# VHH binders against A-type ATP synthase subunit C (atpC): the designs that were tried, part 11

Target 1, 342 residues: A-type ATP synthase subunit C (atpC), of Archaeoglobus fulgidus (o29103)
Amino acid sequence: MITMIYKGNRAAWAYIVARTKVMKSRLLKPEDFRKLLNMEFDEIVRYIGETEYKKEIDELGYKFTGPRLLDHALYANLARTYRKLIEVSFGASKFLIMKYLEKWDVWNIINIIRGKMANVQPEVVDDILVPAGERDMDFWKTLLVKDIEEIVKSFEGTPYYEPLSKIGSEDMSKIEDGLYKVYYRELLKLNPSDFAMKLFLDFIKMEIDIRNVKTLLRLKAEDATPDEIMECTIPGGYELTEEELRKLAAMPIDEMIKALEGYWFWNDVQIEGKEVAAVEIEFDKVWIKTISKRASNYPLSILPVLQYIVLKKVEVDNLRVLGWGKYYGLPSEEIERQMVIL
Short names: E, the ipSAE of ESMFold2; O, the ipSAE of OpenDDE; V2, 0.75 times the mean of E and O plus 0.25 times the DockQ between their complexes.

## First folded at step 1 (VHH)

Design q05 (framework vhh_7aqx_2)
Fold by ESMFold2-Fast, scan of step 1:
Structure q05 (fold): chain B 342 residues (1-342), chain A 125 residues (1-125)
Amino acid sequence: as target 1 above (342 residues)
Amino acid sequence: QVQLQESGGGLVQAGGSLRLSCTTSGLTFSSYAFSWFRQAPGEEREFVGAISYSGGSTDYADSVKGRFTISRDNAKNTFYLQMNSLKTEDTAVYYCAASEYDYLFGESPSAYDYWGQGTQVTVSS
């Protein structure tokens, strides 16, 4: 019989946070992205091939070329990195990390269905799948050989079935919103039994607020009806609750913007004179800054781990924008406008 | 063979409206982001508007924002430009364009893989 030595909650969090800090130290810096913006496509691939992405670039180089090599290598590295984070975690930290990363189940569902609709070869879809949730890679690979009707039936008995049953009756964008609503709804059912759970749930609610304000501003600029806005927003935000969203959606855009100025996400954002896409990037920047401040305030918690998960995804997104933009010969200024660099 | 074909162009009076259509063949419609560009005589090709792969994001040139709306119909393999409150400055040949890469959907013509032949829009005073 092994005698367990109780390390306390703080000691357990210290371990996973220490592992996460090492991983975070390997992320590209803002100066690295500015350097990459001055490179041609082939130089970028060589540069990335000397980083933590070396393994995936080497392994996938026989199969892919050009910006598609980058896409597949970046997502393969993301999957490996997230699996490693889960593998080295234990108890409460493992549970919360796995719950958060279940967002990638939604990613996998969307990409498999869109791939089927678009007649994309299964091998292309397979390389961008991220088995970071409760379902393993074997589950996802079985879906690649099924038609859309069979894929939908595979989710029967799960909360994802209801939005998926609307394929063919509603636009895919509404089905995607429905899948993310399910993801967030299930997370918000978690019991705030202790301070660690409260920190996690506040993080999730704040993430919902950022998603909702971007959706609200985009749809309002498109003169969408209040009912259409409510269909595309996610209930359960930190300050943008369903009740608050209904009030804001009914306002004229100028009145709505004045009302939004009172919310936690507004003080650090500059929206005047910007396109909707640029405004959305400003809110992504506000979110990253907010995560950083909160992780610093609660350094022995889930927050530094969630910060790393978010920053790793932002890095992958930035490298994809850079790779495709350079391949198409877009000006560096235009590419930089699509990137989230802090 | 991939083809994009514009329709709905013509002569209209200032303050009027037109709806342009772009019908696609030889590509998987739901895999592509779509854009409209225009070119006035003696000028370079100018961005007008774009719609993402999912239809969840749209972007417009400042000169047409609030007047033009881009939309897509996946069942018909067709996307549209609804042009309201037309001005004489909107007179141009309008081109539809398609790109596999949704995330960047920039204002540069070089971002687009496939182009239509163009349709003339003339706005009279």
Scores: ipSAE 0.000, ipTM 0.178, lowest interface PAE 16.3, mean pLDDT 84

Design q06 (framework vhh_7aqx_2; at its last look DockQ between E and O 0.22; V2 from the best seeds 0.00; counts 0 for: pae E 9.3 > 2, unsure alone 60.6 < 65, placed apart)
Fold by ESMFold2-Fast, scan of step 1:
Structure q06 (fold): chain B 342 residues (1-342), chain A 123 residues (1-123)
Amino acid sequence: as target 1 above (342 residues)
Amino acid sequence: QVQLQESGGGLVQAGGSLRLSCTTSGRTFSSYAFSWFRQAPGEEREFVGAISSSGGRTDYADSVKGRFTISRDNAKNTFYLQMNSLKTEDTAVYYCAAKTYRWLTGYSQYDYWGQGTQVTVSS
């Protein structure tokens, strides 16, 4: 029985890792992004139309043009890719992939509410919705036609209701932080009962560290109070725990930066002379490099799968920055500054 | 905590000039990139221009390059759009918007928006 269970777990990791390796090999390379930076918007769409995004670009081209076609195609492909990972996974791998991808429900909630608050047409919000979490696209489309009060009520009985109930009394940024706090809090409740769970939880805690250091630096630049910083940071990081965050938040920025040099994520990061946004991109690069090293060290685990999920999102984000930047007529240097290219 | 408020819109004759202001209240200005968007009735919001969080870089849509200038005054928590050589095609509601981090994205994903100010350019 135990032997069968153990063999089943090994087969689950071997299979999904093999499928993930093939999918990862189809991701765009740094050289591809350098070519794209030399293209105009229409050339970029044609180039992407000959890649993994062909199906979505072909299917959506009758309905959309310009950067809306690109956004819709990229996020539709992202959702299809993530659903494919869920479909081909089983047992522990399926459970962990599904738990991680619940983050996309938070993404959809935030974008729908922001769209309502900014009086953005529902069709434009629809371009960026990703039904890769617990709820399907029919659910999200139903919310696009509701007002904010009705949207909030739709989450009554879920852990997302508490932060959503504060819409109108708190800044939307704090509500978004509250939604991500719920997501991470629920993940951190998982019992590290075996090595796969431990690797997953360490990954989640390290992701929290990257989010927290970006938040800490941004809010310090904004002269936020220590209490405000604690409201916007996520407890349960790998090294940047609630206790450490309280200490750092109380420091002057120069002293804080010196203290941060001792943390795992500070190795070789260059912040001197950079804007806050550029510093945040440097930490995204640190995270991707760290994921790569850890996935290499644990190749028959959840880590190569999570690496692919992260890299696929980074690719979509880079292509969106390219598409919007070129459509707006911005210089390639500015576009490149907002891309995460390793 | 961040609130954006536009001012300076109005009616102007083609060839004239207007200066729009956007003031922020709440959190400090220094980590935000600021952008101007415009929207004619029934149309999608169009990017006009942006200024980086440091103020060291400005970027403009091709339709306004050489005519419009973005600037910021961090001490006043205000940024500006100086509009020169106005054309009838510049008639729109002008919105200021703020975004941290990767600001080069669709307008639906900006963090904060003003309520808009009407600019009407007569022939």
Scores: ipSAE 0.677, ipTM 0.860, lowest interface PAE 1.7, mean pLDDT 88
Fold by ESMFold2, look of step 2:
Structure q06 (fold): chain B 342 residues (1-342), chain A 123 residues (1-123)
Amino acid sequence: as target 1 above (342 residues)
Amino acid sequence: QVQLQESGGGLVQAGGSLRLSCTTSGRTFSSYAFSWFRQAPGEEREFVGAISSSGGRTDYADSVKGRFTISRDNAKNTFYLQMNSLKTEDTAVYYCAAKTYRWLTGYSQYDYWGQGTQVTVSS
């Protein structure tokens, strides 16, 4: 019976989607962020301690205080949440979830190296590590005590060695771009052999478009040459192919902005009078809206799971900005400007 | 790309003033948001204040509001921290930091750092 094959696929996706719906119900809503913006730091920590972050706040509260408690609790919860998602998944869903979450190895590498370059104490870098990718926390903690040369050696025999070997001869921003290029290149090697894989790969390509349009706008504002822009972009976009990016990079910025109006990510975007950071946040909002629409269109697929993974990260980012901003007494308007709220 | 160098630190009596400078090299200075951080001996690096790439937005840590002012001069590729009414608690190494993205209060959100300049406020 042909339905046995289809039933297996539907049943597998229904299970993981149902599990993620429960997890998604625990996410803070826009209304919660509006309340939090009117709170002071201690109130924010107390509020969060009555949510799914309770475990981390309770366990870390005797060791840490202030914004370090918040950072450690937020990123520990993020890592635990992502590891739980892997743990409860199986088959194709587990494979795709694990592949997507490997980006957190890149996050950890970048933050360890930048912390060493800025002469920041290892304990502070540890607060923001997310052991949700291929490597475990013991591996990352070992890197915290190594110098940069030893860290680079730890990645010999992996695709990440090549960009890491350029530390000292290239700017750190180029090393970071190289690490993400490796991550996306390895993902794009997956064959779109069925519709479920095509949905995953289209999601990845659209994510690349969002990263690339932000890179394009940032570097054009810096008056970077077309060759410099192309060096910093990630190959494999959905509509921003290498050919499209070369055309856009060669244009004067005002002509380029008009040309961008023809792409999937350019609807309701208003850039006039906005600084680069505000424009980049607008594209983050477009991406979240697009993810939501596509997940609704394909509710028994990897897309609702990827939506949750993205939304959880956005929540952690928002809470971090909020807590640190309130702790240092930033105006609520400036704090909100740095948040992604829909 | 951007390289940062602080200057203007030194010894000052409490109640006095200092102006720190952060000079940049590399691409257009106007495309970066800048921040000042400080680190007292044995303490964590602490956010002091930030200025947007346009210069139209500035923000300060609560501990320095009304006493410190950040400004930028795109013609000189320099941005400044004017420190008035200095207190002994302001004694620290002061660092400038830069990013093309929005400024944040966490150290890990900045792409470039200076080497720091010592400010010592005596009572």
Scores: ipSAE 0.006, ipTM 0.511, lowest interface PAE 9.3, mean pLDDT 84
Fold by OpenDDE, look of step 2:
Structure q06 (fold): chain B 342 residues (1-342), chain A 123 residues (1-123)
Amino acid sequence: as target 1 above (342 residues)
Amino acid sequence: QVQLQESGGGLVQAGGSLRLSCTTSGRTFSSYAFSWFRQAPGEEREFVGAISSSGGRTDYADSVKGRFTISRDNAKNTFYLQMNSLKTEDTAVYYCAAKTYRWLTGYSQYDYWGQGTQVTVSS
């Protein structure tokens, strides 16, 4: 019975990993991005329109043009892709995938609230929603017709109610940060009951480290106080504990940079002479490489799936950067510096 | 809540200079980073430059780098965009924006926006 359960679990992971592998094979390659960097904006749109994004480009082409078309198509594809991933998943895999993708629920909440604050028409907000999280589009549409107070009330009894209840008394940016902190906090409450969960939690903790180090560098470069930095960091990282973060935040920037060399995410990142944004990209590259390595070490686990989710997002972000850059006539070299290409 | 108000816009000849100001009504001017954006007719709003809360860091779009300078005066609750060597391509409505420190960003990265001021550069 134990053997059967184990075999069953292995088969389940093999299935979802196999499906994810196929999806991963459809991602653009570095050489594809190099080609795109040598194209004009219209050529890029045509090129993308012949890829996995064809459906969204074609469907949204009547409504949007230019870089906005590309943005909406990319996000629509992202949502469709992630929903597909959820649909083909089951059991533990589905649970973990949905928990991870809940970050998009947070994203949608924020967009809806900001849209309301800016008096944006519900239709416009609808176009920017990414139903890639736990909640489906029907749920989000119910919020689009509500006022802010009603929206906040809709989240009573959920972990997200606390930050949302502060709307009107705090800056929206603080509320946003609060929402994402809730997201990570809830993830970290999960029990490492089995090997899959342990891998998942470690993944989350490592992601938190990447976010925190980027936050740390960004804010330190802007001369933020240690308290301000700590307010913007996420507790529960893999190696960056609250104590470590507090210590780093209090250091002069040069000392801080030196101290960062001892963490898993450094991997010979060059900071000297670079803009903070460029350094952030380097950490993203380290993160991608690290995920790849770990996924290879644990091929029948949630890690290959999470890797794909991350890579898909990276692809979308790269294409957005490329599209906007080309549309505005930025040099290819400048555009490339803003992309995460391995 | 912070209210932003732009001023200093107008008509200027190519090669000329203009200084825009953004005044804030909020109590915590020093807690915010500020940015300038511009939007030309038929174009999307684009980033011009930013200044950190302390004023120790500034960022500029490549298109304006070396020509535009952003500064802030905390005592006056005002930050500025000094525009030199203006070009016809710089013609746009210029917006100031404010944000707090954030480690994650949503669709909108800024908490507050000004109403905009028109800058027209003639040939």
Scores: ipSAE 0.023, ipTM 0.474, lowest interface PAE 4.4, mean pLDDT 90
ESMFold2 (binder alone), look of step 2: mean pLDDT 78; pTM 0.797

Design q07 (framework vhh_7aqx_2)
Fold by ESMFold2-Fast, scan of step 1:
Structure q07 (fold): chain B 342 residues (1-342), chain A 125 residues (1-125)
Amino acid sequence: as target 1 above (342 residues)
Amino acid sequence: QVQLQESGGGLVQAGGSLRLSCTTSGRTFSTYAFSWFRQAPGEEREFVGAISGSGDYTDYADSVKGRFTISRDNAKNTFYLQMNSLKTEDTAVYYCAAEDYYLGSEFRPEDYDYWGQGTQVTVSS
């Protein structure tokens, strides 16, 4: 039996989990979001300015106003928080945290290229960059001054080069799907040599399942072909393997939904009478509940750390939806329907 | 909840093969991780092999590595232990066990939520 969780090693996991628990306690609660839903945009900025986001809001308020201030402050805080988590981690925990956070390199690549294609000012793209992956902010700022061809060449020798080389011959949405497929494929190549690695890999596979079920339902609602669905889904899920996805993609939507009812992610979901976007939010809620239960079952492991990383991202997403929705004068009920509040 | 029932035990000669099956009930079969344990007379219950909920990870006790293979069939709500090159020291009562999600288990009997009744395997020489 290979195990990483010995008495001495358990003490090491207890340390990083304790640090993570403190950070998790500072996240906004459901009651905070309900208060924010009753506020106007300027009140929201003031409220958030009294939280963990104070530094970013104060610093960036000289340069930005409106939703741009909020977006920049939220993503800057996210990057600072994730970098702090890496800084206080060590050994296996640091390795796994860094591997998971490489997802933000994909985020940065996509937003820089889309910004170039849409002729968006570099300063606007800089607002949403998150240097939480393998590369630092100096690297990403260097890409902001390059053209698309030079950006693509900057990734030669990395696994991201292949999908990026298709820019100009494929739609950007397909290139984005290709970049996320590379990210997940590289993670799934990690050697399941010990319990920490097996915990991490099963977490990744379950995250893939949530992404895949949302993609299946959305594309089926749009009458996409089986080939289009397979192109947009990610192989290597926990139960939604490539074989299962191919089978489901070929089914009519009603038959597919009946088949999906047997999968782990369906237990508490209610889809009757809901729009696709609302159904996707239900699966996001299922994922958060699943992460919470599993982190509780394995409290001296990577799982509480991954739980915090996910919950922090959900908080940032909720605050962005809230800020933009209020700025454009959307009804509170409509804004709340777009948020993941537990 | 899940209920477990072993089958396939019996008498075999040393060097022979035997396949144990563990059948379950319940819609959430695919979310369980499954393990086999064995207990020889006068000994404590010991780990034999495990398969994760995804089916992608297997673990084996050093004494059975290369000889035993664990697998699962989610369509049949069944998981298996294929035992090859059996030795007299493999004689024991074999138990199947289930755990909600195979995530960092150290394969300790007390960590498993559900157990079968056991099936006797006797290897003669």
Scores: ipSAE 0.000, ipTM 0.280, lowest interface PAE 14.8, mean pLDDT 84

Design q08 (framework vhh_7aqx_2)
Fold by ESMFold2-Fast, scan of step 1:
Structure q08 (fold): chain B 342 residues (1-342), chain A 124 residues (1-124)
Amino acid sequence: as target 1 above (342 residues)
Amino acid sequence: QVQLQESGGGLVQAGGSLRLSCTTSGFTFSEYAFSWFRQAPGEEREFVGAIDWSGGSTDYADSVKGRFTISRDNAKNTFYLQMNSLKTEDTAVYYCAAGYSLYEDFSTYEYDYWGQGTQVTVSS
């Protein structure tokens, strides 16, 4: 497909894309991560304190130390950055950004419930809550003091209630899959009535494909049954439709891998000799490269904005891996293998 | 009461095998990520291997990759380190650790609970 410019709201898309480019310019580059991999933990905190994270590190440094300082600062910055993006957006862009960021409501639900089940202190969960979805931090903090039954009741009348009502009768991993299925199912109900909606929905379907191929490969490596694989995959992918997933899930792993070579996400993936976890990281890299290419093809659209949202999350993930890995004395090469650096 | 207890350590000849076990109690085992660390005399604790809360992701230090395998048994509230092709350099006190799984990658977990350690001695 050639580059198409949406003429109906060209000026509006130009504005949010320009704001997003400024924010994207604040992201760490691959050379920054190479420098950080050669640093000790204290040097990493100092280095990050001179970046976009300065505000959070300065404000939280007198309350927290060690890797907890990084966790607090990274997620606080992520929340502030995402809220800023929503605040400077308007019309169609604001609607789509808010819809995509509702994924963080699912993240918050899962981590609060896991925290309650594991009987960890509320402050541990509070570190990673991201109030970037429809609900604010006050809402999430009220859940930290409730028991599981009260938390579930807080979602009555929402699509999330059905999977949450199964807590206690199903494994938590199935509840989590159910919550993400609800998130994607609700997004896929959006009408592709204009070009912006079509680009957004194609992005969501491709994201589902990446999630599904990682799930398929992991569960096949674990000798899961076809039915178990289907329970963990998300319907509505771009090329991994429910029908295609059923066919792939029924294949022996070697035959399945050969069949997967025909799909869009297999181009330029390097899997030879890699462990399942490393293969999953390769698919994350494929996704980032695909987002970048599509955002370049549709530069006055929602795609550069979604690209930024994804890249900001990847940066936070990389910095957390780096911080905790260095703190526990993991070899730099091993830390780097868990990072998504392009 | 949270408790982690290592077992299976001891003396072994180079080229031999040992299986370490870590039995746990006092928390919801299925929600935690587990790791093995080791410490030789006069050295800092070194990461050996990890397995996430789902059992779907494992990671190993380069020095042990291909020789050691970490696994978990949720029904027994126990996780293991299978150590093959042991070398004299593997001599250390081995510690099991458990961290709450708040993220998809186990290397970001805070390890809240630690065992007291078990000695592994590999003779030439």
Scores: ipSAE 0.000, ipTM 0.346, lowest interface PAE 12.3, mean pLDDT 84

